# Designs tried in a protein design chat: VHH binders against Protein EARLY STARVATION 1, chloroplastic (ESV1). Part 19

Target 1, 368 residues: Protein EARLY STARVATION 1, chloroplastic (ESV1), of Arabidopsis thaliana (Mouse-ear cress) (f4i9g2)
Amino acid sequence: RSEKSEERRFDQKMSAHGAGIKTSSSAVPFASPKSRFLSKQEKFYPRCTPRLTGPQSRDTPPKRDTGIANEKDWGIDLLNENVNEAGTNEDGSSWFRESGHDLGDNGYRCRWSRMGGRSHDGSSEWTETWWEKSDWTGYKELGVEKSGKNSEGDSWWETWQEVLHQDEWSNLARIERSAQKQAKSGTENAGWYEKWWEKYDAKGWTEKGAHKYGRLNEQSWWEKWGEHYDGRGSVLKWTDKWAETELGTKWGDKWEEKFFSGIGSRQGETWHVSPNSDRWSRTWGEEHFGNGKVHKYGKSTTGESWDIVVDEETYYEAEPHYGWADVVGDSTQLLSIQPRERPPGVYPNLEFGPSPPPEPDLPPDQPQ
Below, E stands for the ipSAE of ESMFold2; O stands for the ipSAE of ESMFold2 at other seeds; V2 stands for 0.75 times the mean of E and O plus 0.25 times the DockQ between their complexes.

## First folded at step 3 (VHH)

Design c63 (framework vhh_3k1k_2)
Fold by ESMFold2-Fast, scan of step 3:
Structure c63 (fold): chain B 368 residues (1-368), chain A 125 residues (1-125)
Amino acid sequence: as target 1 above (368 residues)
Amino acid sequence: QVQLVESGGALVQPGGSLRLSCAASGFTFSTYAMRWYRQAPGKEREWVAGIYSSGGYTSYEDSVKGRFTISRDDARNTVYLQMNSLKPEDTAVYYCAAEVYTYGWSYDEDDFDSWGQGTQVTVSS
């Protein structure tokens, strides 16, 4: 699992406003999951062959930190009246909740909700804002921005957006998702940053990726990956993960694959650098010809080498990285936002795709 | 995309030799792994030989191993296939292909394999 019990409890605390909000978050509020790479690469162990199949560390998008978790409010209730309320907890901390709406040109509508709190002395504070936007062109946007700090110097910031574009001239719906988050410790040598993105259209063109880096004590790490699908059978996937210590030890693992209709290649390198700058590496690759033959090759700095052509019995691609579509299900909230009625004379009067399906019934545990 | 132009194909007798050339343009040649493929009449396209971007590592299909040698001249943006002890089974159109290995954020169609027009090799008495 990518989400931990401590993170769930923290998320629940951030949404509470009635009982005393005790936001003593003296640690990094939303710690990045430690990769299997970092925890098991402190003593480097070389690999022999390319990763054609089998378990890969699955990176999950920051759905917890973006407010998509079950215990978090999601989106804006477009049917409710504006809220404006504030209070003081028993410990002297304060909280507020407010909501509003803005109207603009071309049927633009923005509904937003904001909540936050601060400790009695103002040394700790947090704010969460959610918004929904739409207009007559079929544009729809959902967004979240959260930030906070505590009296021990810890601070954090995150944002998440999902945007739907409906091009009335090309009959193409396009969805773009992005998230960024960071946190810094005020008491330990620790901090991290993550950026995630997804973009896809109705014809299957897809681009997604993530860039992460951070530090914990004497270790720093970088994890990057990208995937691209053209919707016509071409696929490009790559991963680059590496780490270092203040003592000068560095290690990493990187690979890339490109395929079209079962024809393609993979290449990669696993490497290690000792504190005295002695470098070990193992490079590998394979080429798939689509005609029952596959070329597998590699070499290492310690003299290992292989170069073989074998019969291909089975074709496997590397497991895809998790994106939001893989873990959060339907974007039902985005799809349910109704654009304001198009006035007479506003062109175009084009219809795209089938009528939207009716929203699924709410689960039994979420009565309306 | 990188543009590839093959040359050197000819009619040759069994046991003879040919050197094929592939000239590349449009990209930094030294960053590409280069490969040769062939396609005989009525058959699927098959891999023949490869040379890494580092230039120091080469690979071959078993049926040509010991007879064919791939090499590159990065100063001339050219890859070569020296074919010795040719057999009738080597008759095919020979293609070169360029493959770039990237760690980029974005996909670009120029990052995929580029193919040349091919050059015909015929081994017959």
Scores: ipSAE 0.000, ipTM 0.134, lowest interface PAE 16.2, mean pLDDT 64

Design c64 (framework vhh_4orz_3)
Fold by ESMFold2-Fast, scan of step 3:
Order: sequence, then C-alpha cells, then structure tokens
Structure c64 (fold): chain B 368 residues (1-368), chain A 123 residues (1-123)
Amino acid sequence: as target 1 above (368 residues)
Amino acid sequence: EVQLVESGGGLVQAGGSLRLFCAASGFTFSRYDMAWLRQAPGKRREWVALIYSDSYTDYADSVKDRFTISRDNAKNTVSLQMNSLKPEDTAIYFCAKDLWSGYEYYPTEFDYWGQGTQVTVSS
C-alpha cells in the first residue's frame, strides 16, 4: 500500500491512457533499417510455444466417497490420507495413489501423497507428488512435483514449493515461493523452461522474478524480469528479453524503473546484433521529478539523440508481472498446515534463532 | 541490504594456486552479473573476471587462461580459481555486484563492493 485513494485515482486515469509504456511516447522517432528489421522479429516467442497436453485432460484425482472429483481433492487434502490405491478408468487408463508420513527431531513432520497413471496403450504416463513439512521452529513447506512423458519422446515436468519461516520469539514471518516448469519435444529440437520466485515478509519487503527460455524453429529466446518493493513505498521493476537464431542474429529489449512517491526514473535499451557482428542499439531514459516536469534522454548507434525536459504529469502505477496464482494456483493452504504438537516446556535446538524464553520467575516478594 | 563477503585469500609462492569465495546476500543472486576486481598497493581497482547471470564468463588479458570464475546460484556464491600465480597478482581482491542483468553491450556498473580479501604472491 504505497498509494492513497486520490493518488490511485490519478494513476488509474494515466493507466487508461497508456501508463506503463516501456518507451517514451515523446521520444524522437527513429527511421533506422535496423529498427525496422527488429520490428519484424519483435515476437520473441514462437507462434506456438510447445506444450505437451499429456494426461492433463484426465488430470482429475480418483473420486472420493462423494462420487465427484473436486479441486479440493488435490493439494493439502491428499496429505491428510493414508492411502494405497490403484485402478482403471473407463477409458482404459490406469492410475495409482499412495501416501506416507515421516517424523524427525525438533517436531519435524513430513506428509506426502503421490499419484500417477498411464494411458490404455502405455503411450503416455504421468506422476504427481505433493508434500507438506513442518517443525517446531515455525517452519512450514508445501510442495508439488508433476511430470509426464509419451512414447514419441515428449516430456514435461513442473515443481513448485511454498515455504514459511517464522521467528517464534519475535513474530517475524517470511514467505518464499518458487516454481519451475519445463517441456521438451522428442521429435523436434524444441522446448521451453520457466522458473518463477517470490519472497516477502510481514513488513511488506517483496522480491519477485522469473527466468524463461525456449527454442523452436532454430530460434532461442530468453525472458527475465524482477520486482522489488521495500515495504516503504520504494519500487524497483525491470525486464530483460532477448532472442537469437542458429545463424547468429541476436536481439533484445531491456528496461528498469525505480520509483518512490511519484519520483523516479526509467531507462532501457533495445539492441540487435547481426550474424556478421554488426551491432545496433538504442538507449533511453526518463527522470520524473514529481513536479510536472520529466527529463527524457536517449541515444542510438545510428546517431539519433535527444535530451529534453517536458511538461508531463507522472501518475505512476506499479503494474505487477504475473503472480503465484497464475503459476500454480492458490497457496493459502500453506498457512493451514498443522505442525506436530510440541510438548509443554520442550523447545527446538535453534542454531540461529533466539534462546527460548525462560520460565516465569517467582515474584520478588515471594521466597524462591 | 546487499552484503558481499570475500574469503580465501592468503600467502602463496609464485606458481601456486588459491581459490577465492564471495558469499552474497540481500538480492536475487541468480539475476545479477558478478565480478572480481583487484587493487594493488598504490593502484586503482581493476577488473579481473566477470560472470554473467547466464554463466557466460569474461576475463582480463592479464589473467586469461590462469583464472576461472564460477558461480553457484543455489548457495549465492561466486568463486575465483587462481592458478599459476605471479607476484604481479598481489592485491586485495574484491567481489562486486552489477546493477544490470547481463548482456555485454550495457556497460557493467557495480552497485556494491565487498571489503576484500588479501592475496600475496612471493617470489
């Protein structure tokens, strides 16, 4: 919550009129042949990123006593069962489900569930493992690993985890989330990989980012982005996207913005390298003073440059990149993990945490 | 808060080897290019080795084929393996974090420097 309602309204007006543009709309137009060439290749991802459908259309857990498979049958609910089941679906595909439970020192507890299946003819198979972990330090972890493959050599996997760290004596909490996804073709030199992460604490400090890359039709592409919020109104946001061909052509676009209370800067670069190592780039920047003035500057390897101050009001809105729900779904269940019961007077062996609080002493006026 | 802590320096005979370590915290380590720089007595700091966020590496001519930079994104560490050390390599070695996520056409700008670790090479 870095904005007041009135400031948010002004940001909404600017957003409706194209706030968050990566390049200045007031920048000097470029007529470079290299810019026109880059525009033809500004689609960094292929028309169709390879995505193995696998058994996703059949990715419903076996029905419980209710007779209806539900999304609530996934996730943490699977970890509350002790099951060892197998069967055959109406389409002839097979499935299995099993679960386990491990205990350790300092209240360590791990509950897990695994399920999987294969198509009727064995031409595709999949496995999914869910787990939760906790201990007496306030640590909680929820995770999943899914994978599949088919007889044509196509394969996919994804994993994600969500971790809560809690300082029992200071009530400080930190949540860390991460996810990785990958798909590969068995018949083409094609595939993609994605890693996403997020960390935040109880005071609003947040760090979030992603790394993606893929290959299709002799083209490779990479996309990286990050966001940082200090919990006190400071925002750092950046993106770096680039691609290359087997023939040695490379091109990309990157930018960074930093804002605090409507004052800040943006800067970036669009670049291109031809197969014969001929280099082109354009750099740009903006300084926002919060007083109705914006300094805009930039330069190009083709000789264009500008350095101007314009009358322009800044209504900054931090448009977030895609979030956890877009990557894996609802993680609210992490907070519902029930740690193993701690016996009265027993404290975990904490290497880096504070010492357990001492038992209350007798009042000064009472014999001890 | 960004922190960089160097270690692994010491005294070594000419022709010997040392491995330097840098422990990083307070930022998303895997995003940033990392570098080793050095400063000899009476000289300004000079760049020695660079490792980009994608693990591509680059080296100053004076150390090429003798030094190897590497990173471990799971441990938030960057390392410098120094072989065939010369008396001219005597310096305080610093770990540095880049401002930009890396491609070589953007000039590498280093936001933070560690305290350094001393390397002394005797003849």
Scores: ipSAE 0.000, ipTM 0.133, lowest interface PAE 16.8, mean pLDDT 66

## First folded at step 4 (VHH; from c27 with Y105F; framework vhh_4orz_3)

Design d01 (at its last look DockQ between E and O 0.79; V2 from the best seeds 0.00; counts 0 for: pae E 6.4 > 2, grease 25.4 > 24.2)
Fold by ESMFold2 at other seeds, look of step 4:
Structure d01 (fold): chain B 368 residues (1-368), chain A 122 residues (1-122)
Amino acid sequence: as target 1 above (368 residues)
Amino acid sequence: EVQLVESGGGLVQAGGSLRLFCAASGFTFSSYAMAWLRQAPGKRREWVALIYSGGYTDYADSVKDRFTISRDNAKNTVSLQMNSLKPEDTAIYFCAADRYGSSWFPEEYDYWGQGTQVTVSS
């Protein structure tokens, strides 16, 4: 009851003609997050080309874009105290700049800056907000949010965050980075969205992933992937990419791998469905026994098949290339955020004794 | 313990207005995206509005320019001002929260409230 099969085969020729040929704007491949977040002009037309490479062995996973900008790439600088300024430029456009901080329960503190502008007729605008947050649980956060729209109705939004917190399940400190970005056309059926995350703790646990979506007229595409390292030798990686057209053509690639101590598996599928529901598919798999032997198998709807055992040593990434030591070294601004001072006499992990009397209304001295 | 509690629902005539509130506790509210979703009787739950931790807002096309989402990080509340209400706006309205919430993947919210009923007559 749980077995799925594709109901339709898509003509790859139709999908290529329906997307890339009919637009006057050039399609752009998936860009790295650093390039996207440092550009003032977001691209609205991602490349949505069929990725079918035909029937051949897929022993290597498809390449994926990875990575999130670090603090240095954004250059977060919250130097202003309390600012509230606005004005008009010579061309009639307006601008504002403001800053402040919010206080809340449990030592919560947010220092922030916000700026923006509007065109003379109000048809275009942009906003940028930067912040630093902390509280008495040890939580710290840096963040940026930018957005805008133009007179043609196009809109965009992006955000980046870097956080330090204690994970409730593992009870370990964790550093996490994330980014989200999107753009929508005001005139075409076009837009895209991406979100990315990276999570680390000191015991080697690491999780990374991305979800991406795009549409350009009659073609839509999706990409999702994940990597998980448990810090004790277990690794899971996977990717699922697919696209479809309004005419009914669909195609995609997916794969996964799981490993522990040289034992594990890899498997994947490349598939294509035509508008009349004809489906081509090629699947493959590898079982690694940790003894120098690998079972390789696969088949396709065109009749290809193989099922052999070979002598081959297992290779895979047992540890992430970028881990806790790296993220700590790249997150110095985050880690240097100063939380609010606790009331006198409050000690972590000490029995809950009485609070000291409130001090007179005098500012305390700052540490040297 | 994370908790989201909606209020402000009720019966209103078409063309009228209501303001919904959602009180949040048990998490660092200011760091979460907050959303409103709704479910009419016999229909699937649908996304209505979203406000990100930095203040950016996004709306479903069916409510754009009629509804306004806002948040108060000092009071840990999010609200939804609903103007020019129509009978098709009748639904149970839910508050939801997620650190990485988006309008493109609206089913991926970590925390949900129990909902408040909004009924729009004639």
Scores: ipSAE 0.391, ipTM 0.735, lowest interface PAE 3.1, mean pLDDT 76
Fold by ESMFold2, look of step 4:
Formats: structure tokens, C-alpha cells, sequence
Structure d01 (fold): chain B 368 residues (1-368), chain A 122 residues (1-122)
């Protein structure tokens, strides 16, 4: 699987970055960013398929660049009762399944289920854990963690989470989704890691991003990006990708954009550093004035330069394609988590004298 | 206010064992990855062990099979059991917390403790 990482890097030499579409012709192509947003997800098999009596491995190596799955893709179905069982499948592999719950302060409860399996010779194994968490502050969490290894020594690990928070000061609801994925080769110096996150609040604030890292022998690469929408029309997006070899060659590409009400900027850099520390760089920028005029400028270390104003319409994504209403609609299981009941009879001490009259509720205004 | 307080460090002979503890407060502990890192005199800080919020663990190659990380979400503690100690394990050991946690980006942990000294002698 390390060979596919190399192919993606080499196959993605040409990528679009606004005015900075040009890339160095001597640089190794970067791994392409496939998509920062989920539109189609990898499908999961059921946790217990009908062909076998015990839980089955859904623990295949995760795929790169697939973002954050929906909660329904995992099929989380926690048991209300404690389970502790194990067995052997017809092919000689072993399995186990257990469940339980933990209690803590402020109404904290974590309901969990853990399952796993091992081949008959012990050369491969997998583990998967599901959980629901809640407390009396309005916090809720739904999550998955899975891992596995095969007889070749390859190993992988993956987590996924959805979290509901209430801000203590504003009482504003937030939903956060995140995923982490990792795979390592057992026979080559190769591996990769990704983390993804999405954060939403009820007023339209949205933040999304990813950090990615990979290695194949003497080559390493990094990708970071972020998107931020303040819910009032301000947008910030950025990407920073780079790679290096042990011989000292480094190369990268980065850009950002900021916009509000059709006014804003884009800017970026493509760069390359040779093993002798010579640095080539090409920078570019755009200023958008909101009047049909755009100032485009740039330069390179080899003397390229431009500085022009053109007639051009401004286009940018002013709103997230996936926002608060969408994440609420896709988080039904998270939102259905029931917190622990408060103990009955938890009230303040009985008052010994007359209490102040209750403050009247402001009646609703009725138009005349 | 977030606090991570390490304890359990000290002097140990080679081949011995030691258990470090880290007490955490000021954040939702069960939602964070917890890690131990160490820094020997004159060397870079390196990660040692990591435990994710769901319980999955990962270890540096140099300590694998000798060290065990574990966490107690009810007590907001993480511990590191260190067995078969070697003089090369001598370092200041730091407890760290991050929402995501990674051995690939060890400098990106949100919170850090002040460290506890472990010295392994001949």
C-alpha cells in the first residue's frame, strides 16, 4: 500500500491554486488533495455479518483522504446490559465481545462496547470499541475506535467522534466531528497518518481542517489545511503542503484566501529548496476590491514579475456547503443520548419565611 | 485552568521498575489523548507512549514491551509503568494532553506538565 502513496504524489504534479496554478517543472508532484468534504463515504460491512455467529472484522486498513464518516456509516448499537462472551468461529479464529458502563461526577456516564478477533494462528487480529458519553452539563459524545494487524506485520488504527457541547457563558450549542486514521507497513519504512475535524455552532460559525503526514523510505510529506466561516460573512481558507527527502531536497505549495462581502484577497507561494540550500520561490497575490476590479501581482526569485489590474468578477464560497443544519440532521444518534437522571428530591433547603414574590414572566407582546 | 502534575520519578538501578503518574484537571479528560514524552540531557524531547481517548495505545520502539501506559477516566489520571529500566531511559518525563494526540506531531500537544526526573544508574 505504500506504492499507492508514491503514485498519488507523482500523479498530482499539476494542481489548481487560483492564480498560482503554475508549478516548478523540476519538482516531484505532490499528493493531490482529493476532497476536504465528504460527499460519498466508504461503506462499512455490518459488525456482525449473517455468515458467522460472532462479531466479524470490519477492521480493514483505512483509506486515505476520505474525511469524516457519518455516524450511520458505523452502525453503532450499544447494549443496555453488560456482556462478556467469547468464542471460536468455524475457521478456527477466536472472538470476544464485552460491554459495560462507567459513572462519574456531574452525571457523567460512558456506555461502551468492545469487540475483537484473532486468527487461529495469531498472525492477524482486530479490535473495535464503541461508546456513548454524557453528563449534566449538556455534553454528549459518540465514538468509535478500531485497530488491526495482519500477517505481513502491517498495522492500522482509526477513530471517529461526534461531540455536543454547551458553552457555559453563552449556552450556545456546538457540534464537533473528528476522525483520525493511521496505517504502517510491516515490511517497508512506510506509513501515513491523518486527522480531520469539523466544528459548528448554532449561529453559523464553522471550522474545518486536516493535518496529514506520510513517509516512504527517504521521502516524507505533510499537508495541512483549514476553513473558517464566522457566520457573519467572513471566510478564511488556507492550504500548506510540503515534502522533503533525506538528501535535503524540499518543496512546497501554500495559499490562503480571506473574503468579506466580495472584498478580500488571495495569496500563495510555490517553493523549492535544493540540497545545497538554494531556494526558488514564486509568490502571487490577488486583491479584490468589490467593484469588478482585481489587482493581480507576483514575483519569483528568478526574476519573473507581474503587477496588473484586470476586470474580473469575484467568486468565492461565502457559506459552508455543510453547516449547522446539516450536522444536526446527520447527528440523530448523538442528539438522542439520554443523560443520567438526577436523583429525586435534590432541592434547596425549605424556606422558613415568606419567599419573595416570583418575578412575573414578561407576557408576550400582542400587536394592536 | 488546565493542570497536569507528574509524580513517581526518582532513582532506580538498571533492571528495576518505576511507575509514573499524571493527575489532570481543568478539561474533559476522557475526550483527550494522553501521552508521555521524555528529554534526556543534551537531546531532543521525544515521545514515549500515547493512549487515545478510546483506549488504543502506541509506544516508541525503544520502550515497546517494557513500558505500559494506562488511564483511569474516573480519577483523571494516566500512568506509565516502566519495567526493565536501562541507563538510556534517564530523562525528565513529561505528561501531555491533546484532543487528538499523535506520535507524528509531538510538538502539537495542547497541554504539558512540568516533568518528573527519572534516573537509572548502573
Amino acid sequence: as target 1 above (368 residues)
Amino acid sequence: EVQLVESGGGLVQAGGSLRLFCAASGFTFSSYAMAWLRQAPGKRREWVALIYSGGYTDYADSVKDRFTISRDNAKNTVSLQMNSLKPEDTAIYFCAADRYGSSWFPEEYDYWGQGTQVTVSS
Scores: ipSAE 0.121, ipTM 0.603, lowest interface PAE 6.4, mean pLDDT 78
ESMFold2 (binder alone), look of step 4: mean pLDDT 85; pTM 0.860

## First folded at step 5 (VHH; framework vhh_4orz_3)

Design e01 (from c40 with E98D; at its last look DockQ between E and O 0.52; V2 from the best seeds 0.00; counts 0 for: pae E 5.9 > 2)
Fold by ESMFold2 at other seeds, look of step 5:
Structure e01 (fold): chain B 368 residues (1-368), chain A 122 residues (1-122)
Amino acid sequence: as target 1 above (368 residues)
Amino acid sequence: EVQLVESGGGLVQAGGSLRLFCAASGSIFRIYAMAWLRQAPGKRREWVALITRGGSTDYADSVKDRFTISRDNAKNTVSLQMNSLKPEDTAIYFCAADRYGSSWYPEEYDYWGQGTQVTVSS
């Protein structure tokens, strides 16, 4: 018997079609931690002296993301030769830089580079590893791993990878990206974690999602979401967010939508639990019949309710805005990885012969 | 696709040592990040140590310099050497795996063993 406004979302194309649904408690704010980790300073000065050839220092935690970086953002540039160098800077800090090749079964090859540094007193250290992998199945992988700690006790860990492979079941090529980042403060009760993934195939199958967590002092929060496009018109999207305080207050919001050919549903819940365990919740839903009619309904534990049918055009994203053509265009370094050549009999082993070194005058490696 | 089985738990006096093992099944174990986590009575499960598929390691502050994680990709095993054990180390220890990366947060691991009890007396 009550009408609530629709909840505002990043896919706000629904709001151009929505009418008559209001939410009274969906606007209860999620508590998000805010700390120096959210506004991290840029690293604008190197730890190495100008006369050394050592790598530049990595002395700060990674920044939180709004999405997965692409390969251009990393600027991965592997060495063409084995390197094993180490040194000490004039300020007493140490560094190392190494690279190599690993060979294995079925044409497996991994080209890698690793570097790192440590302050004179050992209070700061960092490590970074880059790689390119391939084998004769058409598998290719490009990746980065970084970790470190600084003198304030902050610590961090991050990985990123981009993979081309053939799905065993469908026999389709797939490109997948994933990233994981995490950091902890040494001076505050604060930390965060983010995991992202994107998966694509040539038939339009797409899966994207994220898990995010954070804590700042007495508050913590969680966020998970996902999108799935089957490449044939079926779309599923969902979000699940919640937060809590150490005093026992908890609150959250979740929703999902599922559509095919203009027919589908949206539904969600907002909820709140007081420190004394009193519980409130509000649910809502929309049924889209594909005929210009939308059934909108909902209720709450305090007696709010509505149940109406309206004339409304259905809108939803039937295809992802970023798909196979886009990821192929953004994955040129991955796709250019040269697999190990199967020897024609000129080299020692027909299946495990060593790869020749790359040509010395390889094209300039100027990342964009 | 990965199944994990822990072993090596038991009773030990404070100051003693134990070595836990985790046997993994699966055709591509080497591409997983591995970790040990533990759960003491009345506490949430917490991360203890991690090792990436490239061999990099990290440890919780409470066990740093006392515990060592290692992996043997040829035998599909992960181990945790625990030295200088304290009563506060008493917990069920779990082996865990994740395909995409290493995490300090338990909820991000996809595969778990059943756990092995470690009890450190007095």
Scores: ipSAE 0.312, ipTM 0.656, lowest interface PAE 3.9, mean pLDDT 76
Fold by ESMFold2, look of step 5:
Structure e01 (fold): chain B 368 residues (1-368), chain A 122 residues (1-122)
Amino acid sequence: as target 1 above (368 residues)
Amino acid sequence: EVQLVESGGGLVQAGGSLRLFCAASGSIFRIYAMAWLRQAPGKRREWVALITRGGSTDYADSVKDRFTISRDNAKNTVSLQMNSLKPEDTAIYFCAADRYGSSWYPEEYDYWGQGTQVTVSS
């Protein structure tokens, strides 16, 4: 792999909540280039296959900007029996299915299932692996990995995982979900990578974010964002997006907000660098005092400026739309993982907050 | 918290072999993707090999077919077998871990070992 990065293309935009007397359209998405690779996928495949028939190819390239899939969307169904079989389909392609378990120290157990296929000439290939892990620290993990390549040289990897563990600082149970997605074209200078994460604890602490970047021919892009809720009313959100082209055009947009009890700030910058290295920039800010007064200010490299105090009510998202109760309800399979039988005197050390504790030893009747 | 310790570096003649080892934290090791990266004098850190949580591997073009990464969950170790070594392989080699998956990009790894020196003489 080369360290060659194109300047990323990034359309200029203004933050909807940060422009003072100027507004930006928050309905217009970040204009990342779309790869031909992404648009080639339209096939639907079942997520489960019957035993004693070869698995149908169901490994498909990931799509950009799709976040973290739900546990149920994967259809993880680990086999109770150890399986090790392979065969050849009528079109000459090969397939395999295998399953097993690994044991280790401290009560570690991993139940896993792996399947895949390959075309007769080896030009196309796919694999998918599922697993459940646990140990005596109270750790549980549910995971998936997919990868593949096609005859045009496109290739992809995707991982997804949910974990349950005890946070060392708060001594509370945490549920964390994460995904990595990456794909590259065999026919264009194009590829992209995304990393997504979500972290939750039983008292309302929540952290979410993503790192995204990629390239399409002469253009490259970069996007990072994060959200943090402490569970006590403090909120921090931020974004940083930019792009560039090979010929020298660069542009970006970034903002952040931080609030507690109606007091806080927002601030941001949009900027553009011309191929001749001329830079335009516009910054803005808001300071919210919690008394109905808001200080709004900003300036630009073209001489624009403002510095005013207005009467304005403060609005912000003080609590996440998706939090601990939601992730517990969506993590039934994770929470149902049974650890190995433990000797007397080895007990889990998890602590759950005011939410109902998980019940992993019996099938739950919870939806999704 | 993850703690990583590398070993196995040293001086070897061109064409020779070395095997690097990385020891990781106990039960935490099983939840991370693992990688080897290297840094030559005056150069930025570059990715060498990775192994995902599911066991899939990938390699930088410059080492493909010469280096092999593997992991042993029972011993909480990752190894890098390096064959047919060349003087350009001279570098400090680092073991790294990423909680969220695998990456070709060094900036995405959260945990790093202290590094082990590999020197390949001509």
Scores: ipSAE 0.114, ipTM 0.556, lowest interface PAE 5.9, mean pLDDT 77
ESMFold2 (binder alone), look of step 5: mean pLDDT 80; pTM 0.823

